# Ledger of designs, part 9: VHH binders against Dopamine receptor-interacting protein 1 (Dorip1)

Target 1, 310 residues: Dopamine receptor-interacting protein 1 (Dorip1), of Mus musculus (Mouse) (q4kl13)
Amino acid sequence: MKTLFEEIKASIKNNYNQDRSFWRPVLPWGGVFTIKAGRKAVSCTPLYVEIRLKNTCTIDGFLMLLYVILNENESFPRELSLHFGREFVDCFLYLMDTYSFTTVKLLWIWDKMEKQQYKSEVHKASLVIDLFGNEHDNFTKNLENLMSTIQGSYCSNWHCPTRVQEDQQRTISINPPQEIPHGNLIRLAVDELFCSKIELCEERGCGGLREFSQRVFCHGAPPFVVLNMQHWKPEDLAYVPYYLDLSDHKYLLEGATLFNKEEHHYSAAFQIDGHWMHYDGLRNVNLILLNKPPEFLLLSSLVYIRATEK

## First folded at step 25 (VHH; from n4 with G103N)

Design bb3
Fold by ESMFold2, look of step 25:
Structure bb3 (fold): chain B 310 residues (1-310), chain A 119 residues (1-119)
Amino acid sequence: as target 1 above (310 residues)
Amino acid sequence: EVQLVESGGGLVQPGGSLRLSCAASGFTFSHYGMSWVRQAPGKGLEWVATISPSGGITDYVDSVKGRFTISRDNAKKSLYLQMNSLRAEDTAVYYCAKGWTPNTYFDYRGQGTLVTVSS
């Protein structure tokens, strides 16, 4: 059987240097799942006959990116199964490859989101699940411990009340540098989060120097990382690096999610075999081959994949 | 791939000295704090000493203070432990580790080198 990923790649090969749509919609915004009353479940009668999903753009771009990432390297499904569970990864790929797009969104909602992260209500025999909100609350923070990092430090003053400290983070949120040199602001911000450094100890009355070790991934360098770019202005994004060094591992730009504030709507851009594509679940033609890399002016997140060293 | 190779262990009498070495490869050695940890027979892993990336900050478990000295040579990508005035309770397998605070001793340690202190 031909996977969805193979069909997308074949569609790219049939396009000669212009924007190219995939002929079938992929992950359309929202969704409706009809519940079949089965005789095998006769002891349970549902309160509703369908499930309706609304405002799913807060997860759709990342679900598309996750699918692409899982197909980028033969080892990534196994590696990501250690974090997400093998059952989840297997079901996710199967549902994407069978065009069961509403069901794959339900898989994410029920398996990876906490109940309080979304609104749900039964209305006129429909269960309505509303994912209005932001992409980081609905997707990025639910990546388990995939991107968890820790940075240890010691103060030179042996009297320091907190001489040894550890800073652990579940996501990678970077801030624009306060003093802005030109060029590689994103790389500088990543280095500030990850680097070894020596700074004045901030404990009241201590006066010592605090030395930080390089920040490390708690569970090894993951197949991909997501940089949270919520605090970045378009003028700070003149240069988006195509590679980063994270904890002695090289990462390559795979894609981004984009946010339109006027529409309160997320979309995504990503690469397949060096070809840039744009995904937008609200459009009837929702997966388009681009003739050039996107501008990244409305950036919500950057997504990098771990380079395979040979 | 990260590799840490310990050496320099052996049999010594109480009051003797040994110098342990650790050769590191597969990572930017100078960016990371490093530690020595040990495991006595039938006991769990015990932190012994730590050293900062620059080498400017060290710390030791109380039982070895004044007897052991941790050091590093970033040019040679090597970590050292000078052990003086050895006691029977110092008998253990000694490991070097990439990491220098309790939750940064992730599973990056070598095979270890055995130190036996007995008459």
Scores: ipSAE 0.657, ipTM 0.884, lowest interface PAE 1.2, mean pLDDT 85
Fold by ESMFold2, fold request of step 26:
Structure bb3 (fold): chain B 310 residues (1-310), chain A 119 residues (1-119)
Amino acid sequence: as target 1 above (310 residues)
Amino acid sequence: EVQLVESGGGLVQPGGSLRLSCAASGFTFSHYGMSWVRQAPGKGLEWVATISPSGGITDYVDSVKGRFTISRDNAKKSLYLQMNSLRAEDTAVYYCAKGWTPNTYFDYRGQGTLVTVSS
């Protein structure tokens, strides 16, 4: 049996010149899961017979991207299992490949989100789970220790009260440079976060120089990283790099998520074998092949994958 | 791939000197702080010395202060440990490490070089 990924690839190859859409909806917005009555489930507390999901666009694009990433390199399922758990990765792939889309969203919600990150209530014997909100709260903050980094520093003053410092972060937080309005601002912001440097020590009364080592990934260079771009203005995004260096590892642009403020709706764009696709779970034809790379004017995130050294 | 190769170990009498070298490849050597760590027979790993990316900042475990000097040559991608006034307690396998602060990873170590100090 062909996997969903193989079906999508076949659609790209076979329909490149004629039909630019994938014939079957993938990860449709929302979802309904009917709970089957069983011998041990007769009580059904809190008395609901189905689960209804709404406003799932805050995870749908990233779930699609995660699926693509897991299928683009044979080592990535094993590597990502170290962070997400083998059972999660195996179940995720199985559910995507069997078109069990509401169930895969429930997997993410229950395995990776805390209950306080979403609203749920029972209404007319339906458990309604509402994922209205911010894509980064609902997805990127729940990537465990995948993107964890550390940067160590020493002050030259032997008597500095904080002579040795270590800065740990669980996400890659970059902000647009304010002093340099043109150029590759994303690369500059990444370098500012990651590069080794020497600065005047900020400890009161110290007067020494603080030297930073290059920032490193706490658990090795991950298969992918997510840059949160929600605070970047369109004018800051004149250039989106197709390649980044992160701590001596090369990363390639895999995709992006887009946010339409007026609709309060997320969509995604990503590459399969160099072909850009657009995904929007709200549309009936929700996965289409693009004629050219997307314009990144409504950017919510950029997703980069680790390049193979082969 | 990160690669660190230590050399310069050997047998020496107490009070003697040795100079250890570490050849580095697979990463931008000048961007990282580096360390020497050692493992005495039957013991765990002990941090010995740390040097900053530029070479301008160093630190040492108390037991080797004044006797050992860490240095680096960024052009040659090499790390060094000059060991003077050696004692029997310095007997250990010495490893070069990519990492220089307490919670930085030391998984990037070479195979080590044995230093034996005996009379």
Scores: ipSAE 0.601, ipTM 0.870, lowest interface PAE 1.4, mean pLDDT 86
Fold by ESMFold2, fold request of step 26:
Structure bb3 (fold): chain B 310 residues (1-310), chain A 119 residues (1-119)
Amino acid sequence: as target 1 above (310 residues)
Amino acid sequence: EVQLVESGGGLVQPGGSLRLSCAASGFTFSHYGMSWVRQAPGKGLEWVATISPSGGITDYVDSVKGRFTISRDNAKKSLYLQMNSLRAEDTAVYYCAKGWTPNTYFDYRGQGTLVTVSS
């Protein structure tokens, strides 16, 4: 049988030649999972007959991106199994390919989120799980095993009280450069975080020079990276680089998540075979082919995929 | 792919000298701090020396200070360890490593070169 990814690719090429009258939305916002009581031999009967998901846009865009990424290269499911677990990756792909979209969101919530990251309550025989919040709290903070980096440094002064230092980051958050209003601001921010450099030592009274090694990924260069950019303004985003060099690995722009402040709503954009798609779980047609690359004016995160080795 | 190839080990009498070399490829050598580590028979890995990306900063374990000198040639993508006044206690397999501070990436090391100091 044909996977969801194969169907999406086919739709890009022959959309006008196929009737979509019964095509299901991909990852619709929210979801309802009905529990068929009495079918399982369990010690306790559930307090509820359905699970209802609300405000899932904080994970939906990234779940869609993860699905696309897992299908970009035949090696990525194996590689990402080291970070997410094999059972998670296998179940995730299966649930996406069988259109079990509420269930795949429950997989993320129960397997990857801590209970403090969401609210839940039983109301009129329904378990209501509410993912109101932001993408970084609900999704990207759970990528520590994948996104962790470390940068070591030494001060030239032998007597420096903090001569050797290590800076470990659990996610990749970049901030707009201060006092530099023009240019390739995203590349500058990435370089500020990653590149080797020599600076005056910050220790009071030291007077030495501190040399930094290139920042590296703690668990090897991942198949994809997420740049957290929730503090960037539209004027800072005149140019989004299609290529980045991170820790001696080439990364290509795969997509982005977008945040509309007035609607308090996330959506996503991404590439399949060089064609840009827009995903929005609130729309009746959730996934559309764009006629040109998106402008990224409402950017929340950028997602880059590791380039294939030559 | 990151490759580190050590050479220059051998059998030497106490008080002698050896110069170890490490050829690096598969990464931008000049952007990373580098180190030498060693493993004596039946013991764990011991850090020996560290050098900054530029070569301007070095550090050594106390037992080798004044006897060993770490250096690098960024144009040749090579790391060196000059070992003088060798002692029996210096007998070990010596590894070149891409990492120069605690908790950095030690799984990027070569196959090692054996140094034996014996009468």
Scores: ipSAE 0.651, ipTM 0.885, lowest interface PAE 1.3, mean pLDDT 85
Fold by OpenDDE, fold request of step 26:
Structure bb3 (fold): chain B 310 residues (1-310), chain A 119 residues (1-119)
Amino acid sequence: as target 1 above (310 residues)
Amino acid sequence: EVQLVESGGGLVQPGGSLRLSCAASGFTFSHYGMSWVRQAPGKGLEWVATISPSGGITDYVDSVKGRFTISRDNAKKSLYLQMNSLRAEDTAVYYCAKGWTPNTYFDYRGQGTLVTVSS
């Protein structure tokens, strides 16, 4: 049986000069999961016989992206296993390859999400899970441990009331620079967040210089990072860097999540065999080879993976 | 791979001096604040000194102020601790630490070098 990954690759080769699309039925990221005893059962609350996923979310696209990355990069599974656990990664890949998309989503929810991150209702013996609302925040929250960073700084003024500071961030939040109208704004924003620098101390009346150390990841360099791009205007996204330097590690662009304003759902883009593909699990045409950025879609996030140190 | 290798420790009499060195590799040394920490026998890890990436800002634990001097050579990727007027209470394993935080030791530190102050 061909894996999903193999099927995607085959579709690219076959349609390179033709329709540049890959047709599949809508993937059941939602739907109904019946809890059964056995090795294939997902660890969940045994109080319910049935779990219903009410809607799709950013997780769906991300999981597809993650799957592609895991298959495209030989070292990534090992790296990811260090953070997510080998069992999770193996189970994830297995479920994806068996086209058990509802199950894999549930795996993610139960393993990586907290109950507070989604709405749930009990109807008889069924648990209905609703992931609608604050989807991006819920998504990134699951990765906070992975992407948490800290930056230390000192003021040159010995009398500064905040002479020693530590700035801890749970996610990588970058904002467009206000004073730089041109260039690689994303890179500049990242550098502003991560790089060492000397600035005038912001403490009122201090007058000292504050020196920042290089920002570091709290739990080691993650195998991938997700940049939240929701606060960026399209005009500020004219250039997306192919790589980023984060805390002495190089990260390479591998994908993105996208938001459809009209349909109010998320999709994903990823690279495979040197091509950009658009994945939308809610469309009949699930996969499209991209020659240009998709129209009417907003960039929700950028996904970078750590380059393998040679 | 991040590496920090301390040297310069040894036995010294009270009032004596030692200079510790730390050779750093595996990261952009000049971009990071660096620190010295120490662990005395039977005690926990104690922050000793920190220096900013440029070397322009230094800070010390009160007990070593005026006696110890932290410095760095970014070209040589080296951190130093000049210890003067050593006291018995300064006896400890001294570690070079990557990071500019006196409160959290989550980052990398070396194997340490033993400093023994005894008559």
Scores: ipSAE 0.556, ipTM 0.828, lowest interface PAE 0.8, mean pLDDT 86

Design bb3
Fold by OpenDDE, look of step 25:
Parts: structure tokens; sequence; C-alpha cells
Structure bb3 (fold): chain B 310 residues (1-310), chain A 119 residues (1-119)
């Protein structure tokens, strides 16, 4: 069976006198859309069956972005497979291509549970998905935990009770300042987390000195990084860096998830030709150029993927 | 303190086999992916194999696929590398590394164990 992505590609190969400067498949929960886009793109065209999904969450937005990234990036599938398993990634892509979006969501949840990541310290992450309560907070926290870092630090006190905690993961939470100046605030904030510093260990329960050399990923560099932006506003997207240098790796911005606080659903934002596009599968106009902060939306997360070293 | 201690290296003839072991301490072993890396004389560090915390996911550099097998025993806090059909080009110091990325980025690695493949 021809995949959804293949169908889209096939349609593009047809000799039309149309602008083919940018084509990308986007799968809303409401169906499949073709993005005919550039800087002046305002909407997308539905290609396939509309699926009615009333309850969307952070997972929905994330999975949608993940699908797009996986299909557009040649190296990312392998990277992700190393982290989640090839079978899972293949199954994910297959199910997305078959428009089984609900099943994909269930698969994701099930996979995390099946692999004992539910309330597990594996990968120093605790995955607890509350589907009916605090799903947003839990999901974002879980993602942060999965992609969390540790600070390469040692206490000068050999008897420090926290010395053994050097391998404990820390989430990457980015909080906006009270007054938001213009600039790369997010990048600066991230860089601050990775800067070397010496601190009194007393802040960590010891009287010695602790040297923080560099924040590192506890399992090595992950294929992607999710920044929790729950305290930021959509207009803050203007301050989002296009790349992050984390440890010895470079990560590139691929998109963001947004939360509609009025309707309680998530959407995605991603850049096309240097402009932010907003994709909301539950809207009649699903894809729009984001020229201003979307109404009633909150910034949920930023998604960066690891750049290929080769 | 994180400690990784490799063992099992030695001299072997081409076509022979070796099994490397790594004893880990100072961290919750079962929570971390682990890797083997190697450094041949005069060459840089090369990633060899990776295994997930549970052991369910493994990956190898192309040159060792089908010949090497990475495994782990979380109860024993041990990492293993079964090396079969060894070749001269496999000669290197092999290191156990904490982490599971193929990009030679690791939090910690051991002192290494020398594997020499020679007639």
Amino acid sequence: as target 1 above (310 residues)
Amino acid sequence: EVQLVESGGGLVQPGGSLRLSCAASGFTFSHYGMSWVRQAPGKGLEWVATISPSGGITDYVDSVKGRFTISRDNAKKSLYLQMNSLRAEDTAVYYCAKGWTPNTYFDYRGQGTLVTVSS
C-alpha cells in the first residue's frame, strides 16, 4: 500500500504550472493536508479523509510534529530509532500513514507503559500520563525528563550526601524573565544552564564546594530536545533561537506546540522559509501564516532535533 | 564515583574470538544505556556498539555487524562485548562507556582493554 507521504510526493511530481517551491505533508488529526508554502503561504489543502478528534493534548501536537520531522529529515529516523527502537518508529510512521491517528496516540502511550517508563526511573525519567487530569503538565514534564541533562559536577567534600547525585537528571525548564527584552533570551537561558560555574555545595546540602563543569545528557545526546515553555507566551516565539548548542552537539529548531486554553486542544507551529506557520487540525483553516500571536493560545513546548554530524 | 573497568582483552589470531567485560559502579547501571568504543593505534575514537538500559535496543558500527554482540547484565552491573571473527583492523583499545549515542559522546569511560589481532 502506498504511504500517505508517497501519495503526496506523487501528486507533486505531476507537471502542474503551480509553485512547487515548498511542499510538506502535515497530518492533522482531522486529516491529511498538503502544504504548498512559502513566505506567503496562508493555508493548506486537504488531501485525504477527515478524522474527527475532539480531545487533543500535548501528545497530539508532538506526534504530529514528529511525523513531519521524520519524513523531512533523512537522518532523524535512525537517531530516533536508536532511542525508541526501530520497530516503534516504523510502526509509528506506518500508522500515521494509514490515518490511524488515535491508534498512534495509543501506541505511544502503550509503548511508554509497556517499556516500564510509567513511574519508572529508567532513563531517569518518570512517565505518568494523566489522560483526564494533568495530561499537559505530565506529558511535557515526562518529555523533559526523557531528554534531561545532568551537570558534570563534583563536591569537594568526599562525604557529601549529594555526591552520588551527579548522575541525577535535571529537566530543562526555560522561564521567561519578568521583563522580556529583545534578543535570544531562550538561547541565553539555555546557555546559562550549560556554563561552567563553581557553587557552594551548601545549596545542595553540603558545606563543600561544587564545581559544575558542563551540563551533559545523562545517556548521551538525545535525538531531539524538548524545551518546556509553559510559562511563555506565543509572542515569545519571536525570541526563539534557531539552534542550540548543547554539550558537543548542535540542535536545530523544528517546531513548537501550542495550547488553546479556551478549547483545550493542542496545535503545532513550525517554520517555513523563516516564517512561523500555525497548524491547527481542528480549525477550518488549518494552516496559517503566523504574523501575530495567536488568540487564546499558550506556548507549550519547543522541539529541537539533533543536527547530523556528518 | 562512576567507575568502569574493562577486562578480557588480549592477543588473538585472525578469525578468533574474545569476550570483553565491563564492571560498572557508582551509578544506577540499569538506568543507563551503555556503549563500547575503541581506539586503534594512531586513529581517533570510534563508536562500536550501543545497548539500551533494558537491553532491548542494540546498534553497531557497520564494520562489526554480524560479528560483534553487545549485551548486559543489569543485576551484575556488567556490560559485555562478544567479538567473533576478529580481524586485524579490530586491533584497538576498547573502552566501556556510559551512554548510548553513536556520536562518541559519553559521560564516562573506563581505562580500556587492549585487543590485538595478529597472526
Scores: ipSAE 0.000, ipTM 0.256, lowest interface PAE 15.2, mean pLDDT 64
Fold by OpenDDE, fold request of step 26:
Structure bb3 (fold): chain B 310 residues (1-310), chain A 119 residues (1-119)
Amino acid sequence: as target 1 above (310 residues)
Amino acid sequence: EVQLVESGGGLVQPGGSLRLSCAASGFTFSHYGMSWVRQAPGKGLEWVATISPSGGITDYVDSVKGRFTISRDNAKKSLYLQMNSLRAEDTAVYYCAKGWTPNTYFDYRGQGTLVTVSS
């Protein structure tokens, strides 16, 4: 049986010269899941509890991206298993390949999300889970261990009260520069965060130089990284780098998430076999080949995958 | 792949000197602070010395100050530890480590070289 990934590839090939869109029931927006509960003591009739999902677009795009990423390199599932657990990764892939998308969403919600990250209410005989909010809160935040970094620094002044410092970050946070330099702003921002540098020590009265070491990942180089781009101005996003150098590892652009201001929902873009695709769970035709950049969408995130070591 | 290979260890009498070397590969050596750490028999890992990426900043554990000198050659991707006035308590396996925060985070270290100070 062909995997979902293989099916998508086949569809791309078959539709490339025709209609550059195809319909697949890939991670539909929202969803309904029915849980069968047996009351052994009272009735032999199974009780069904309906679970209704709302606003799952905050995770749908990322889930699709995650699936694509895990299929790009055979080692990535194993690597991710070190962080997410083998059972989760195996279950995730299995559910995706069996088109159990609603169950995949529930898997994420129950296994990776904290209860405080979403709203849940019982309405009559239904459990309603509402994921309304920021996709970074619902997805990227739950990757913090994966993307955690640390950077050490020393001050040249022996008497500096903060001579030795460590800066640990849970995620990769890059900010646009105040003064727009010439060049790749995203790369510059990443370099500012990761690269070794020497600066004047900020300690009052110190006057020493603070030297920073290269920032490193706390748990080794992850198979992928997510950059939160929500705070970047559109004009600053005119150029998106195809690759990033992070801690002596090359990362290649794999995908992005996008926010539609008019519809107030998230979508995703990703590459398969060199072809860009757009996924929108709210559309009937939810997966299309891109021949041009999507219009009227705001970039929400960039996703990079680690290049295979040659 | 990151590799750190230590050399220069051996048997030396008290008051003697040794120079340890570390050959680094698999990463941009000049971008990272480097350290020497040691593990004496029956003891835990102890930070010994650190040097900044440029080599402009060095630091030492108190017990080796004035006796040990850490240095680096970024062109040769090498780290060094000159050990003078060696004492019995300096007996340990010495490791080259990627990272330079004392007694905290080191992401890589070599296999180590044994230094034995004995009469």
Scores: ipSAE 0.683, ipTM 0.868, lowest interface PAE 0.7, mean pLDDT 88

